# Miniprotein binders against Ferredoxin--NADP reductase, part 7

Target 1, 346 residues: Ferredoxin--NADP reductase, of Oenococcus oeni (q04hb6)
Amino acid sequence: MDNEIFDIAIIGAGPAGLFAQFYAGLRELKTALIEATPRIGGQITALYPEKTILDVAGFLGISGRDLVNELKLQTDLVDSKTFLNSEVTNLKKIASHFEIEINHHASFLAKSVIIASGNGSFSPRKIDVPGSSEAEQSGMLTYLLPGLSEVADKDFAVVGGGNTAVDYAVELIDHDCHVSLIHRRDNFRAMESSVTKLKNSRRTNFLTPMKITGLSPKKEKLEIELQSVPDGAVKRVSVDRLIGGFGFTASSRTINQWEEFPEQFNQGFLTNEAQMTSIAGIFAIGDASIYPGKSDLIATAFGEAPTAINQAVNYFDPDRGGPQHSTSLNKKEVFKHDRIKSRYNS

## First folded at step 2 (miniprotein)

Design c16 (from T1 with R29E E33W R37Y E61L R65L E68L)
Fold by ESMFold2-Fast, scan of step 2:
Structure c16 (fold): chain B 346 residues (1-346), chain A 93 residues (1-93)
Amino acid sequence: as target 1 above (346 residues)
Amino acid sequence: MEVKIEVRIRKDGEEITIEYTVDSPEELERILWELLYLLEELNPEEVEIRVRADDPELARLILELLRLILRELGFRNVRIEVRGNEIILRAER
């Protein structure tokens, strides 16, 4: 990311963060939404897309997938930047601004910070190559093992060089699958006996040293494009499924390393009624926050988001005043949305 | 949603059993963090986790996430066993 100054940086693109981004946009704040994973909606929403949620006000039951889609439609109405695959690895205060470090390298400045990362996230580390998004959407690329009752005689590829990938491969061959093990090096940082078991199995073929350069979902198979690391030779293989075995990311472990680390209680950041943490200018909302009488509900986070945004403005620009009665959105853009247009024309 | 998670930890010849009842996705994330912290602090030799849920696919996904946590903590031979109506994750160093 460039070194421009944002009014507000929001960490975490779960429901709390998405709504905070939308509300910040209504106040015409220069906003960055930063998400460690490649997808919005939070970890559990990704695992429960079809789960019916009953306790979000304004909906007579809604699936996790549909809730995230509705929140995305709202954020699309405002001018705001979203950065995916972007882990906040350090937070530092420099004079009147916060420096936000991304992936140990990139950084930018913000006048205030909203922590909306939930209780931390447990997400598999993901591959990023042409076609990976489509492969994951189709179910042909996964990061957890599939149900093992119906996989016999199926062809799997596993990519990775550590214990996660090797253990996945071992479990698959133990369930009568055929496994192509892909790794960028021709040695593994994994338990030696497991690697030996794979080498001695007729169900395992080693595609090393090779890297994945593309994925193409076909009707019933996934085509994987591979490139030899030493000489760049290209090879294509076709499998039923690809499993990424890179381990997982836990975002709160990185948060604990921040130079500006707010006080915690019971795994959440302590806040006052303004959603402000122990560090002036840093706020927390949703499951990342804790205060007396807090309810851990999505609906609660939706109320906390506007409070945090408005109090952040009071922190960095106390003369700006409170929120305006009318929205600052361009009414032409709002009325272009099919649902809103239909409602107002009726 | 109602999910029950039973964790059995073996450390220095002693067995510790911890039970969690989860009624929301938000509570599940909190419990996963508590379990990660507990396992890091206790540094046990063996862990067995049993998940019971009305939705078998949900139970499987929870166990796969716990499996990744155990691998990150250095456990080897982390496997999920399906035995009829029970899904069990077993891990040892």
Scores: ipSAE 0.011, ipTM 0.470, lowest interface PAE 9.5, mean pLDDT 80

Design c17 (from T3 with E26D K29L E30W E33L K34E E37Y K41D)
Fold by ESMFold2-Fast, scan of step 2:
Structure c17 (fold): chain B 346 residues (1-346), chain A 93 residues (1-93)
Amino acid sequence: as target 1 above (346 residues)
Amino acid sequence: SEVTIRVRIEKDGKTIEIEFTVKSLDEFLWLLLEILYLIKDENPKRVEIEIRAESPELARKLAEIAKRIFEEAGFTEIEVRQEGNTVIVRAEK
C-alpha cells in the first residue's frame, strides 16, 4: 500500500476526469487519476476518435482525438499522478478516509472520491447475418469510422437509424465519400439538421426501409444483400466498406461490488447540486452522474468537474477557503508551456 | 502474472507519474508502445520507469525491452539498476 494520502481519487480518465485532474492541480490538490483501460480519453478514444465534435465551447469543430490531446496538455501543466490499466475494484470507508482498492489489491487512501467513469466500457452492437463474420475478418465490415485522410471517392454503406449511423454518414460525405444509408424505417431517430444535410447531398443514397440479410466479401468489394421490410423484395449493393452504426452497449465493471456503492438511477449515480452522491465524500460527474435537468454533454461535464473538486475540498477541509477566480491562479509553471509561453511573450 | 510499472516523466519543472498493472507480455508491449508515443508527444528531458515483477529474471527481461524503447525515442543517457524483483530504468536527453 502507498503510504501517501491523496486529497481526491478521481475514477475514470475520460474528458470529465481529465478536466477534474487539471482543475484540482490548479488548486494544488494531491490527486490520483485512476483509469481501468491502458489509455486516457475514455469512450472518445475508444469509440469515436475521428468524430468531429461541435458542442464543446471554445472549439470550432474538433476531433475526439484532438480534444483528448488538448485535455492532456492541460493536465500536463500541473503535477499529476495517473494510474492506467487500473480498475477500482473496491471502495471502503476507513474513519475519515476512503481506501481505494486497485485490481483487487489495496492501493492507497484518499480524503474524497470523484466518480468520472462514464457508463463503463462500451462495445458496438453487431450485425448477425450470413457472411458477417467473414466480412468483419476481411476488414470490409467495421463498427467505427476509418481514418478519414485517404477515403475520398470511396463507396461506403452505413447501417442504422440513430445518431451513430447518421453522424458516421455525415462525416463520410464531408470527406468526399459516397454513402448508402441503410435503415429498417423511413425515419431516423437522429439530429434533424444532420438528416437534412444527408438528404440534400448528392453523395447520399437512402436505402430505406430495408434490412441487411446477407454479406458476401468479394476480392475488391463487399456485396450487401438487402430486403425491403414491407414486401421482402431483394436488392444487392456493392460497396468498398460497410459500417455498422447501431450504437453501443454499456458493460458494468466491478463498480457495483464496492463496499461504498452510491445510489443509482438509470445507470447513473444520483447527485445533488454539489455533485455529491448518496455517500458523503463521494462525488460523481459526467456521464456517471444523473440529476434533475442534466444534459448529457461533454460541456456539462466540464462544469461539473470544478463543482465536484470545490465541494470535495469543502467536505474534507472546510477552512481551506472557496474557489479562486481562474485569472488569480498565477502559477509560474503554467507559463512554461510552449504555447502559453509564446502567447505571453508576444 | 501481474507486473507493476511506474513511469515518471519530468519536463519544465513538472512531474507526471503514471502507474500501470499488466497481466501479459502482450499488454506490456502494447503499453510500452503507448509510453513511446507519450515520450514523443511530450518530449521530456528525463524519464524513469520502475518495473516490479514476480521474479528478478522477468524484471530484467522487461527492463531490456523498455531500454530499447527509450533508445528509439532518442534518449542517449540510459541507466539500469536492479534490486531483486524491481528494476529501474532512467533515461535523459
Scores: ipSAE 0.000, ipTM 0.475, lowest interface PAE 12.2, mean pLDDT 80

Design c18 (from T3 with E57D K61L E64W I65L K67E R68Y E71L)
Fold by ESMFold2-Fast, scan of step 2:
Structure c18 (fold): chain B 346 residues (1-346), chain A 93 residues (1-93)
Amino acid sequence: as target 1 above (346 residues)
Amino acid sequence: SEVTIRVRIEKDGKTIEIEFTVKSLEEFKELLEKILELIKKENPKRVEIEIRAESPDLARLLAWLAEYIFLEAGFTEIEVRQEGNTVIVRAEK
């Protein structure tokens, strides 16, 4: 992404990755958090946002969604970069650094890597209609948002009825795009406030109830063939790009393509008590990691994150020394949040 | 590098001892899967794996894989002892 060198690259913005990002920030490390999907929260956000979680210390029951929100509030207290819509498609070693490839084209360097991708990577659910493979190969059909600095005044179509599609559409109109939202039903299984925002925007055109029946890449535009669900009437629209918003399925295939691929056992990366994998400088935490006696709990991942961060520092900068106790720190950012500010001044 | 693995299985008062040599982590993992199958079939009371490697760190890593196999086989009492390049993992149920 940028030309800077990071101390730590964290792969996966689930609870393990979010807490690792926060702790790395407390240590004032230059960190990048890389997430393949458009949202933080990993499997919690994708699979069980409304589930009440009972076994995270410090909370008397908390929904998945609220837990992710609390973790985000913590990360907002520290200086760290988050890259959404960014799949790590290759990892290779260049001298003393790691080169992290994003979405098959962009790359940057980090001194160490923390794998926090959960119980396997997620891959997008794909459109299967005549012309879809050709459209994807041309770059006119994608399943992740493009670079938002490059979308000004462009026409997008988003297809899907869930949170993924609705969130994509909201992000696009917030960056001054025009969005045609395609769905086979007139209702959406998504956050009501987001749907309301889209309905109130003049940048959103609802193409419902309609389904895609064909795709045809033309010179600079993608032609989408649509069929009305009730009466079968055919309509064609031209857009700059189509984004499939059908959500994601769990898969380990993407990671298997990395040039630096640590040893696995039972689909997890084998680690020692320092969270170190078989490759020096690469660590794994949370459900991505496996070792004797491991408990597959969010609480366990929270303990693994600081261990991995501190051991990564020992790997690339052994002279830096151990961590300062967080309660001894008086950072300006700690007192920015209204919740902390209120308690501090009461 | 070569790693020497000695497996001791105790069942019905008889001890069976088998020694293997593996050349890679992949061969070691394959061997552990076969040992797990044997443990599930024979249901022994006690199993011991002795790992002798070229370095203490490698021995430790391989011992953790062995410990994982024992836990998966249902053993609840696991003891690990390291002496330089040699690690012994004992499991009882």
Scores: ipSAE 0.000, ipTM 0.257, lowest interface PAE 16.0, mean pLDDT 81

Design c2 (from T3 with K29E E33W E37L K40E K61Y R68L)
Fold by ESMFold2-Fast, scan of step 2:
Structure c2 (fold): chain B 346 residues (1-346), chain A 93 residues (1-93)
Amino acid sequence: as target 1 above (346 residues)
Amino acid sequence: SEVTIRVRIEKDGKTIEIEFTVKSLEEFEELLWKILLLIEKENPKRVEIEIRAESPELARYLAEIAKLIFEEAGFTEIEVRQEGNTVIVRAEK
C-alpha cells in the first residue's frame, strides 16, 4: 500500500461508494475502495437488506440485498482494489497528495479522496419527553423494528413524519399489526404510495396533528400522552410498543481525529455543486454529504458519484479533459461479464 | 458553527423583528418549528427570515430548510435571495 499511489481513494462501500468505484474504473483511474466492515453495502446491508426499494430508476422494486448485489456485479467489471475490514483512522495532506491511514498502522497515498460514508457509525434520533428513558429501558420504546415473526395482532404506535416512520408503519401492517401513526403535522414527508397504503389500511390509525408529551410504562402496555397541535387538547392511548421513526444520524463523536477534517454541519460534510468539501481535493457523496436542495435518495447519490469523480480528475489532472468519449468509456472489460457479452453478441 | 437568524413577521400593520443565534441544525429546526407554530397561530400575511452563517453554502442549506417549512405552513409565494454568507427567505400567502 505504502509504495502505491492511487488517483482516488473512496471511503465507504455503501451504494454511493460502489457506484463511484465503478465509474472511476470506467475512467481508468487507479482506485481504492476502503470499507471499515467485513461487508459491502453499508447501511443497506446493516439495517434493511430485505426492504423493497421503489425509488431506484431501472428497477421495478428491488430488495436492498439485490441492489447491493447488482452494484457488486458492476464493480466486478473494473480493475479496482477493495479493502474490507479497513477503517480510515487518519487523513493527512502531504504536499500534492493525501495520506490515508488504515487501522492505525498502514498508510497509502492518493491524489484525491471521496468520502462516501462518515465513520460508518449511526444512531437513531431519540424522543425526549417525561418517561422516555424509563420506556426505553423497559423495551416499550424502541427505534428499530422488533423481530416480526411473533408480533401479529399487537398494537404499535409509530411517531415521526418522514420515510423512516412511514416505512416502519407499512412493515408492521404487512405483518398483521395494528399501528397508530403519530405526527405533529397532518402531512408526511414520505413516499406518496406508502402514505396512501397506510390511509387505505384498516390496521392504521392516524393520530395527527399531535405531539407526544409523556410516556408511562405500565405492567404490559405503554401509555402515551398526546397533545393536539395547536389547540392543546390532551388524549391518552395505550399500546404494546412505541417505535420512534425520526431517522438516523451519523455518530456525533469525532471521526478518529482526522488531521484533514472537512467542515460539517450537523453530521454531514458541506459540499458545493462539484461535491467538493471545504478541503480542496476531498469530496463527499451520498449520506456523508450535505448541500442546498439535496434529496436523501440512493438515486441522488448515484448522480453525485460521477460528478465527484470527474471533479476529482479536474483537481489532480486538469489537462485530462472531460468524460464523454474518452478511452476509459470503451474498456474491453465491459464485455467480459456473461450477461453483457450475451446482449452485445445478439 | 454559529448562525444568526432574524425573523420578521408582519400582521395588521405591525412588524415584529426577533434575532436568534443557533449553533446546530437541531437548534435551527427547533427554532423553525416554534416560528411555524407562531405563524399558524397569528396567520400573518408575510414572514421573512434572514440567515447569516459562516459560509454561503451553509446559509443556502438552512434557507432551503426554511423554504420547505414555509411551504408546509401554506405559503405559496416564496422568494430566496442570497448575498454571500447571508440568505433572505420571504414568504407570502
Scores: ipSAE 0.000, ipTM 0.188, lowest interface PAE 19.5, mean pLDDT 79

Design c3 (from T3 with K29L E33L K40D K61W E64L R68Y)
Fold by ESMFold2-Fast, scan of step 2:
Structure c3 (fold): chain B 346 residues (1-346), chain A 93 residues (1-93)
Amino acid sequence: as target 1 above (346 residues)
Amino acid sequence: SEVTIRVRIEKDGKTIEIEFTVKSLEEFLELLLKILELIDKENPKRVEIEIRAESPELARWLALIAKYIFEEAGFTEIEVRQEGNTVIVRAEK
């Protein structure tokens, strides 16, 4: 990460964080969006991408996945940095700035912080078999996608039966990897079109119904021991890396380790009407926040985001003035996007 | 962290004043519920809560919870004043 100073750092790329990023961009703020997982969308992407959401204004009914896609299109209209695979492992106050530590080694400075991590950071559900600890320590077992620019023609195994595993496998074959997909059942609890895409790909090998019974790191490859569920027959495969795709569990454990940790009530950060937490300059929105009269809806988070952004500006730059209208964006940039152009120029 | 809370209840020209120390947000909520019960029992015209915390931010957030409880109890005029680490919430029916 750069040595540059951001106006605002947003922690969590769920719907609240994505909209906060977009609105911060409309205010022309130098913004960083920090997400612990390899994907935007937070809990929606991790747990219910196919769920139809009925209570977001402006949509008759929209799937979680489509809602995240629409939010991403909005963020694409503004200049902002998004850091994926980036867990905020510490937060410190240094004079008038906050130092944000990423993955225990990198750090950068921001004038204000917006916590939009939902009910907490997400931790991967881990494999527990002989050799799994050694495999993880060697880097041959991971739970997040690797950097995809240098993985072409590599052999990956992905284990899991849900959307996480299937989405990992799709992303890998789209980057010219070979994928062995391991699952204890012959069916997947994942989007049918994604499973069909994998079945039609020559880059995908289905190892089902099979379970992992052991992992052995070798000098250049990981050896995976598999056992057939119906008959107990043992098979061994060798891959460059194994990715566990069992999904994520929401956890506030990492946040609780921050040097600047705002006061919580009933698992949420208590805020005032300005969305400011117990620590001046740190704000919370969406499911991460709690205040009298709050409704736990995505729609509520969308209203909280601009409030937090505008109050953050009042905190670090009180002379800047009030919020700008959404029309502050250059019309040429807005109409550059094909969807907006087709909708409003017809 | 330690928070000092002073409650003043006025009814028919008589004043009841009680001071508490709470060590957690859960204890603060429990205290507010007990204060609400006392309000229901005494049916006072005016209630004042003074919150002194280790930081001005914490005092303010606790005052917001107190304001909400008073609104639920039927108080229509609620005033909040802050001086550093001390916030006073006054409620009148």
Scores: ipSAE 0.000, ipTM 0.264, lowest interface PAE 16.2, mean pLDDT 81

Design c4 (from T3 with E26L K29I E30Y E33L E37D E57D K61F)
Fold by ESMFold2-Fast, scan of step 2:
Structure c4 (fold): chain B 346 residues (1-346), chain A 93 residues (1-93)
Amino acid sequence: as target 1 above (346 residues)
Amino acid sequence: SEVTIRVRIEKDGKTIEIEFTVKSLLEFIYLLLKILDLIKKENPKRVEIEIRAESPDLARFLAEIAKRIFEEAGFTEIEVRQEGNTVIVRAEK
């Protein structure tokens, strides 16, 4: 990712970001979609996946989960890349490009940026035990997955009982890591197939029911103090890293440390009618954006996404011109999709 | 450059309190326009804006703009109180 130059980087995989990714793909732009959490869907997936949404045009009542699934099916029709567990920790302008820092570690370049992060950043729910602040400061306690290219045969601990912790553990074992999964209960509130995969893996050690009572950074390893929930017995384990998987909370008050930080108003980035922020080449859409007369609806974000994408192209490639109508494009792969095939070729 | 604005809206026996930080005059104006829109939609009986700025003169200037917004929203009793760098604008119908 360090050696790639993207045409457009989209920050946030909520409905606005997913539709922006799809539309950018229809314009044949080299696109990166960057999501801090382990799942697409943003606030919908995190807060109300089962709620019926009535105000998205084209659907007579659709659940949040089903809406995200439909948006994912659209993005699957185009050639674009999605990076999950990837928090944008810095934005910097370098000549005609933006350098996007991921997880305080990796970076890549994009010609333009679309902020679609919603009504605030998702912040990890943090562990609060003796030694946790020192462990986090040393880099031995994190709340996001590390770069997965060089973690084979390393020992990770993951703490948490929900989808976040389980998804982290699955990704780690799929990259040849050893995972100690810590949870205060023997049952997990996560996708059953993922939990079954972890139980069937030799790379997973279940430390349940146990709670963390202390953390101590040592020179090369993190020592974790555990207490058995049933009997209070104390156990110590040593790992390369601890990852907190307690899930994320939406924060309407985000402290942003980006070097290129666009002007904000009322928790949103101020934009003009082109969806451009105060920094040329950086755009904002959906709940991340604010402008006079804005309606805070998913449907509004769907209109904002194409505007931002087309204006980003005008910014970095003004001679490219406007888009051809998408239904007029020769997309043989699209017409081979079963749902589209049944409507046009049945 | 940083101004803190606390908005208190009272309607139907319920009180809503929200705090904002704005970094420019343009941000402040857009915030006031959004507050005006909220007031028109909710039609509250009482609204209070507390403005904390870098200087007494800036706080007073911003409070005069807020007063105009309340007047446009139909509030007839508007009180402005200043204490150093903090100005409170309270409006009732």
Scores: ipSAE 0.000, ipTM 0.158, lowest interface PAE 17.7, mean pLDDT 81

Design c5 (from T3 with K29Y E33M E37W K40L K61E R68F E72D)
Fold by ESMFold2-Fast, scan of step 2:
Structure c5 (fold): chain B 346 residues (1-346), chain A 93 residues (1-93)
Amino acid sequence: as target 1 above (346 residues)
Amino acid sequence: SEVTIRVRIEKDGKTIEIEFTVKSLEEFYELLMKILWLILKENPKRVEIEIRAESPELARELAEIAKFIFEDAGFTEIEVRQEGNTVIVRAEK
């Protein structure tokens, strides 16, 4: 990430983080949004994409997925960087900056940090073999199903022996994909009817009993190295994408390994009215934050985001001045969007 | 097919009991993910689900899926009991 220094690093691409990214962009701050998973939306995308949300102001009722899509459209109006498949594994303070460690290896600097990672519900169990990190970074290895509207006749591999892997495979063949199902045993622990459906489908190839021993991204395809259990024979297959279906772990990984670890109460970071944690320059918003009188609503997080951004500016650049009235903010890029342009030009 | 699932969660001497009906594997998985989220949020000592299905075989299959979800949630003591078309899965830390 070179020697580039960000003004603000936002950890977590849930609704709080997405809105913070948008508002930081409106203030023309150099911003990085860092998300551990392959997709934005946080808990909404993972747990309730189809649930109707009734308590977000401005919408009569909106699905979780549609809310995330609207937030993404806002972030697309501003100049900001998003890093997916990027878990913040350490946070250190170096002089007047914070060093942010990604996936135990990569790092960059930021003048301030905003924690928007939620309360740490689900994270997928990951593959750890040679090439898995590169495959995940390229988007060829994921742990969640892709968008299913454009996947017909594509080749997927799914690895895993439980409910998650079998359900992923069933969904893919129902959308006309070809699926290679990889598992260390010949038997699966999932609904028998689903396994029978996969066995009866010409779209399913069973690669069992086999284990993955390596992954290699090759231009537009992923090469998977497999080893037969127990005889050790090696086989290679080429697919468009690999999906890891090992299920989910129920733990927050955010808090325990950081050298700069803010004070917590219950499952949240304690903040003052400026959204600042116990460590100057580190802020928390949304479900990651806790303070007297806090309401755990998406709408509350949307109000916390601008407060945290403006107070972060006061922290690293106190002479910059306060925010201008919203109608005076730079809006030239906003009017380039087709949906907004049509209101003024048609 | 329609399956009835009753969830009991015990924490601090309080019992939360909720009953659901699911019509597909997708609905069942979605329900289990919501139950896992509730377990993470409430951190209970004991969780019990009662599955009533149209056949003993289906009840057993669904109980096996639920067992994996409890294992992912950190429960190490999991008991499965079957009586005809009803299976009860009990998980304790």
Scores: ipSAE 0.000, ipTM 0.151, lowest interface PAE 19.9, mean pLDDT 79

Design c6 (from T3 with E30L E33I E37F K40E K41E K61E R68E)
Fold by ESMFold2-Fast, scan of step 2:
Parts: structure tokens; sequence; C-alpha cells
Structure c6 (fold): chain B 346 residues (1-346), chain A 93 residues (1-93)
């Protein structure tokens, strides 16, 4: 933002977008990766982080979470900017550039755009109470289950009345956590067997019918303010983490409002073999794209990303020429120290 | 005129729940196509769709469309339950 102009703006931080960001960095392009949610990984992180993936070449039986982590390690090797909690609310063409509007207020310019938003952005339905934004930024409020190997003996609160919340609570108690289950009604719209399991567990505390009225992050714990629905009585509880279990919303509505909206078929942007959409300078990859013979595989998206990046360069700088082979690029001294970074180097 | 659709997918003891809102029959059909692709990718044993509409008649109409999509996806046991403006379509294979 701040009047900076980018060579490429990539919309969506799923596997396709992450690999496109990495490849653009190898070409030394000034790149912005824009993600509507607070997390990278797209549908993998949102829907199936623990799923064993068998059809990504070079990885035998990798989990969704581990695949996203590996992609993050690659993007950490290149100089690129990632903007989280940033929804592209408008896309318009100004002279030779594209103006990308973020969250209906901020904007910046890019010479080309890569749409990598999947076949629908899945965003968690969020809590909106005093302190919720601060709690989310601190990591004390999340909308997905944490890594289950690290949760034993921790205190969690889960809020929600549907299967998402109930299933989160069941998984947590099965991993030796204590769970406070918060819901505005005494009745859950969830599998009765799961609700019965929670009711019979010493690890579950039912805070019903209650609603959350405030969140206050403290140094090591999150304080949750609750209000009883029937009588308005206020109660406060302290937990390690709060998980919102309201489910996820698919949003294509914002994309449909873009001034530069490429032609679609079956929720995908139509592309040719160069990953070009109907609008010159706008490309689509991964599940966001559709073309004759397309396979909806992560591996397919990995091939589409370099194609789109190279064709974007041909669009805005045709005299730049093609890239060197990737093996040669990996020998550059600018990436030397980054290649040895551990898995946990942020 | 907004319709709320909740999809629940069960596979290997894991549950995925997604909620959508649509404003037209055209949006509903496109959403179901998206759900069909998700079902094909995950290959779940059980799928449940909850449809909350503005009228019982509309809910029933949308449920029949969903049932047809599940049949095309290879589900052999499909049950439809209606309570007022809410319809639940459950499919197993």
Amino acid sequence: as target 1 above (346 residues)
Amino acid sequence: SEVTIRVRIEKDGKTIEIEFTVKSLEEFKLLLIKILFLIEEENPKRVEIEIRAESPELARELAEIAKEIFEEAGFTEIEVRQEGNTVIVRAEK
C-alpha cells in the first residue's frame, strides 16, 4: 500500500498462491500476496489441515498442514509481501496498471494480477464483540482447531451451537483438554451422540444459555465475559484459547462486484493455456481457473503458477525475457542463508 | 430472499461444516456444483445439507434439487426431512 507499485498482485494464499509468490520471488518481481483470512493455506487450512494428501508429487502422505508449512518455508526464501485479513473488494484498470482495493478503503497499484482464490473463499464466521480483534491478533481467539499434539491439559472455550463447535469440543476432550462450551441456547443443532458424549465428560463445562459480551487478552490467558440469556447475569471465565465454531461462509459476492471481472464458467475463471483470463493482464490459477481438460489437483496448480507468472511478465515487460532454469536460480548468493533456515523460522 | 445452506461432510471420523448464503436459484445451483466438486474431492461416506429458506415451499424445491445432485454424485441412501422453512437432506453411500 502507501503508493507502492507492484509487478504482480496475487489474490489468495492457498497452495497455488503461495507457490506463485515463491516463483515470482525467484524472478525477482515485486509481489504482493493478498489473503482475506487471517491465515495462509486457503481451503487446506480451513477445511482439512489434518488430511493425508497422496497426490502431490514429491511428498508421500503429507498432511494438509505440513504441505502449507513447506510452502511457507519456500516463500520465506524470497523477498515478497503478504497481506492477511485483506479482502480484494474492487479491481479496476487505471491506464497501464490495476488498482486493487482492500477492505473497501485502502488501495494500491500492480502491473498485473493473478487470481488464486480457489473456487470460493471460505472464511470463518467471526465473533464481533469488544476485544475480539485484539484476541484474534494475539492468537488467543481462533476459528480452527489447533495442532492437537500440543494441547493436552490446556483450557479451551468453544463457542457455537452447531456441529462445528460440538465436533471441536469432542476432539479437544479426546486430546485431554478441558473445554467450556458456550452457546446462547440450551439446545445444540448437532449430532445427539456427540452432545451426549460431551455431557457425560468430566472435561466439559456447559456455559449455556450464555452469550459472549467481551474478550480481554491477558498475558497468558484470555478472559471471556459472558452474559446469561434469561436473566442478564454476568460471568467471567479465563481460558488458554477461545475457538469460534460458527462454521464458514463462502464469499464470491465481493469478486462479482469488481469493475474488472473476468469471464467465468461454473464458478471458475475461464483461461487459455497461458493462464490468461478474458481481461488482458489478469491471470487465474489453481481452483479459481477453468480450461478444457483441467484437473482440480494441487499438483496442477503448481504447474499453472510459473506459467501465469511468466506470462504476466510478458504482458507488462515483454523485453525482459524468460527466466533462467530454477536450479540455476537456487545457487544465487541472495538465497544462501535462507536455504538453511529451520522449519520454525517464522 | 436470502437462503442459508449448511453442508456437513463426514469422512474417517472427521467432520467439515460449511455455511453459505445465496440470493437466487441461479446462485443456489452454482453453489451445489461447487459442493459437488468438494464431495468428489473428499469422497465422504456421509453428507448433510441443511437449507433454511423464506418459505416451506421454497425449502422443499431447493431440497429436491440437492437430492438430484447427490444422486448424480453416486449416493444411494438419500433422506429428506422438513420442519417448516428448514429442510435437511442426508446422503450416504
Scores: ipSAE 0.000, ipTM 0.165, lowest interface PAE 19.2, mean pLDDT 78

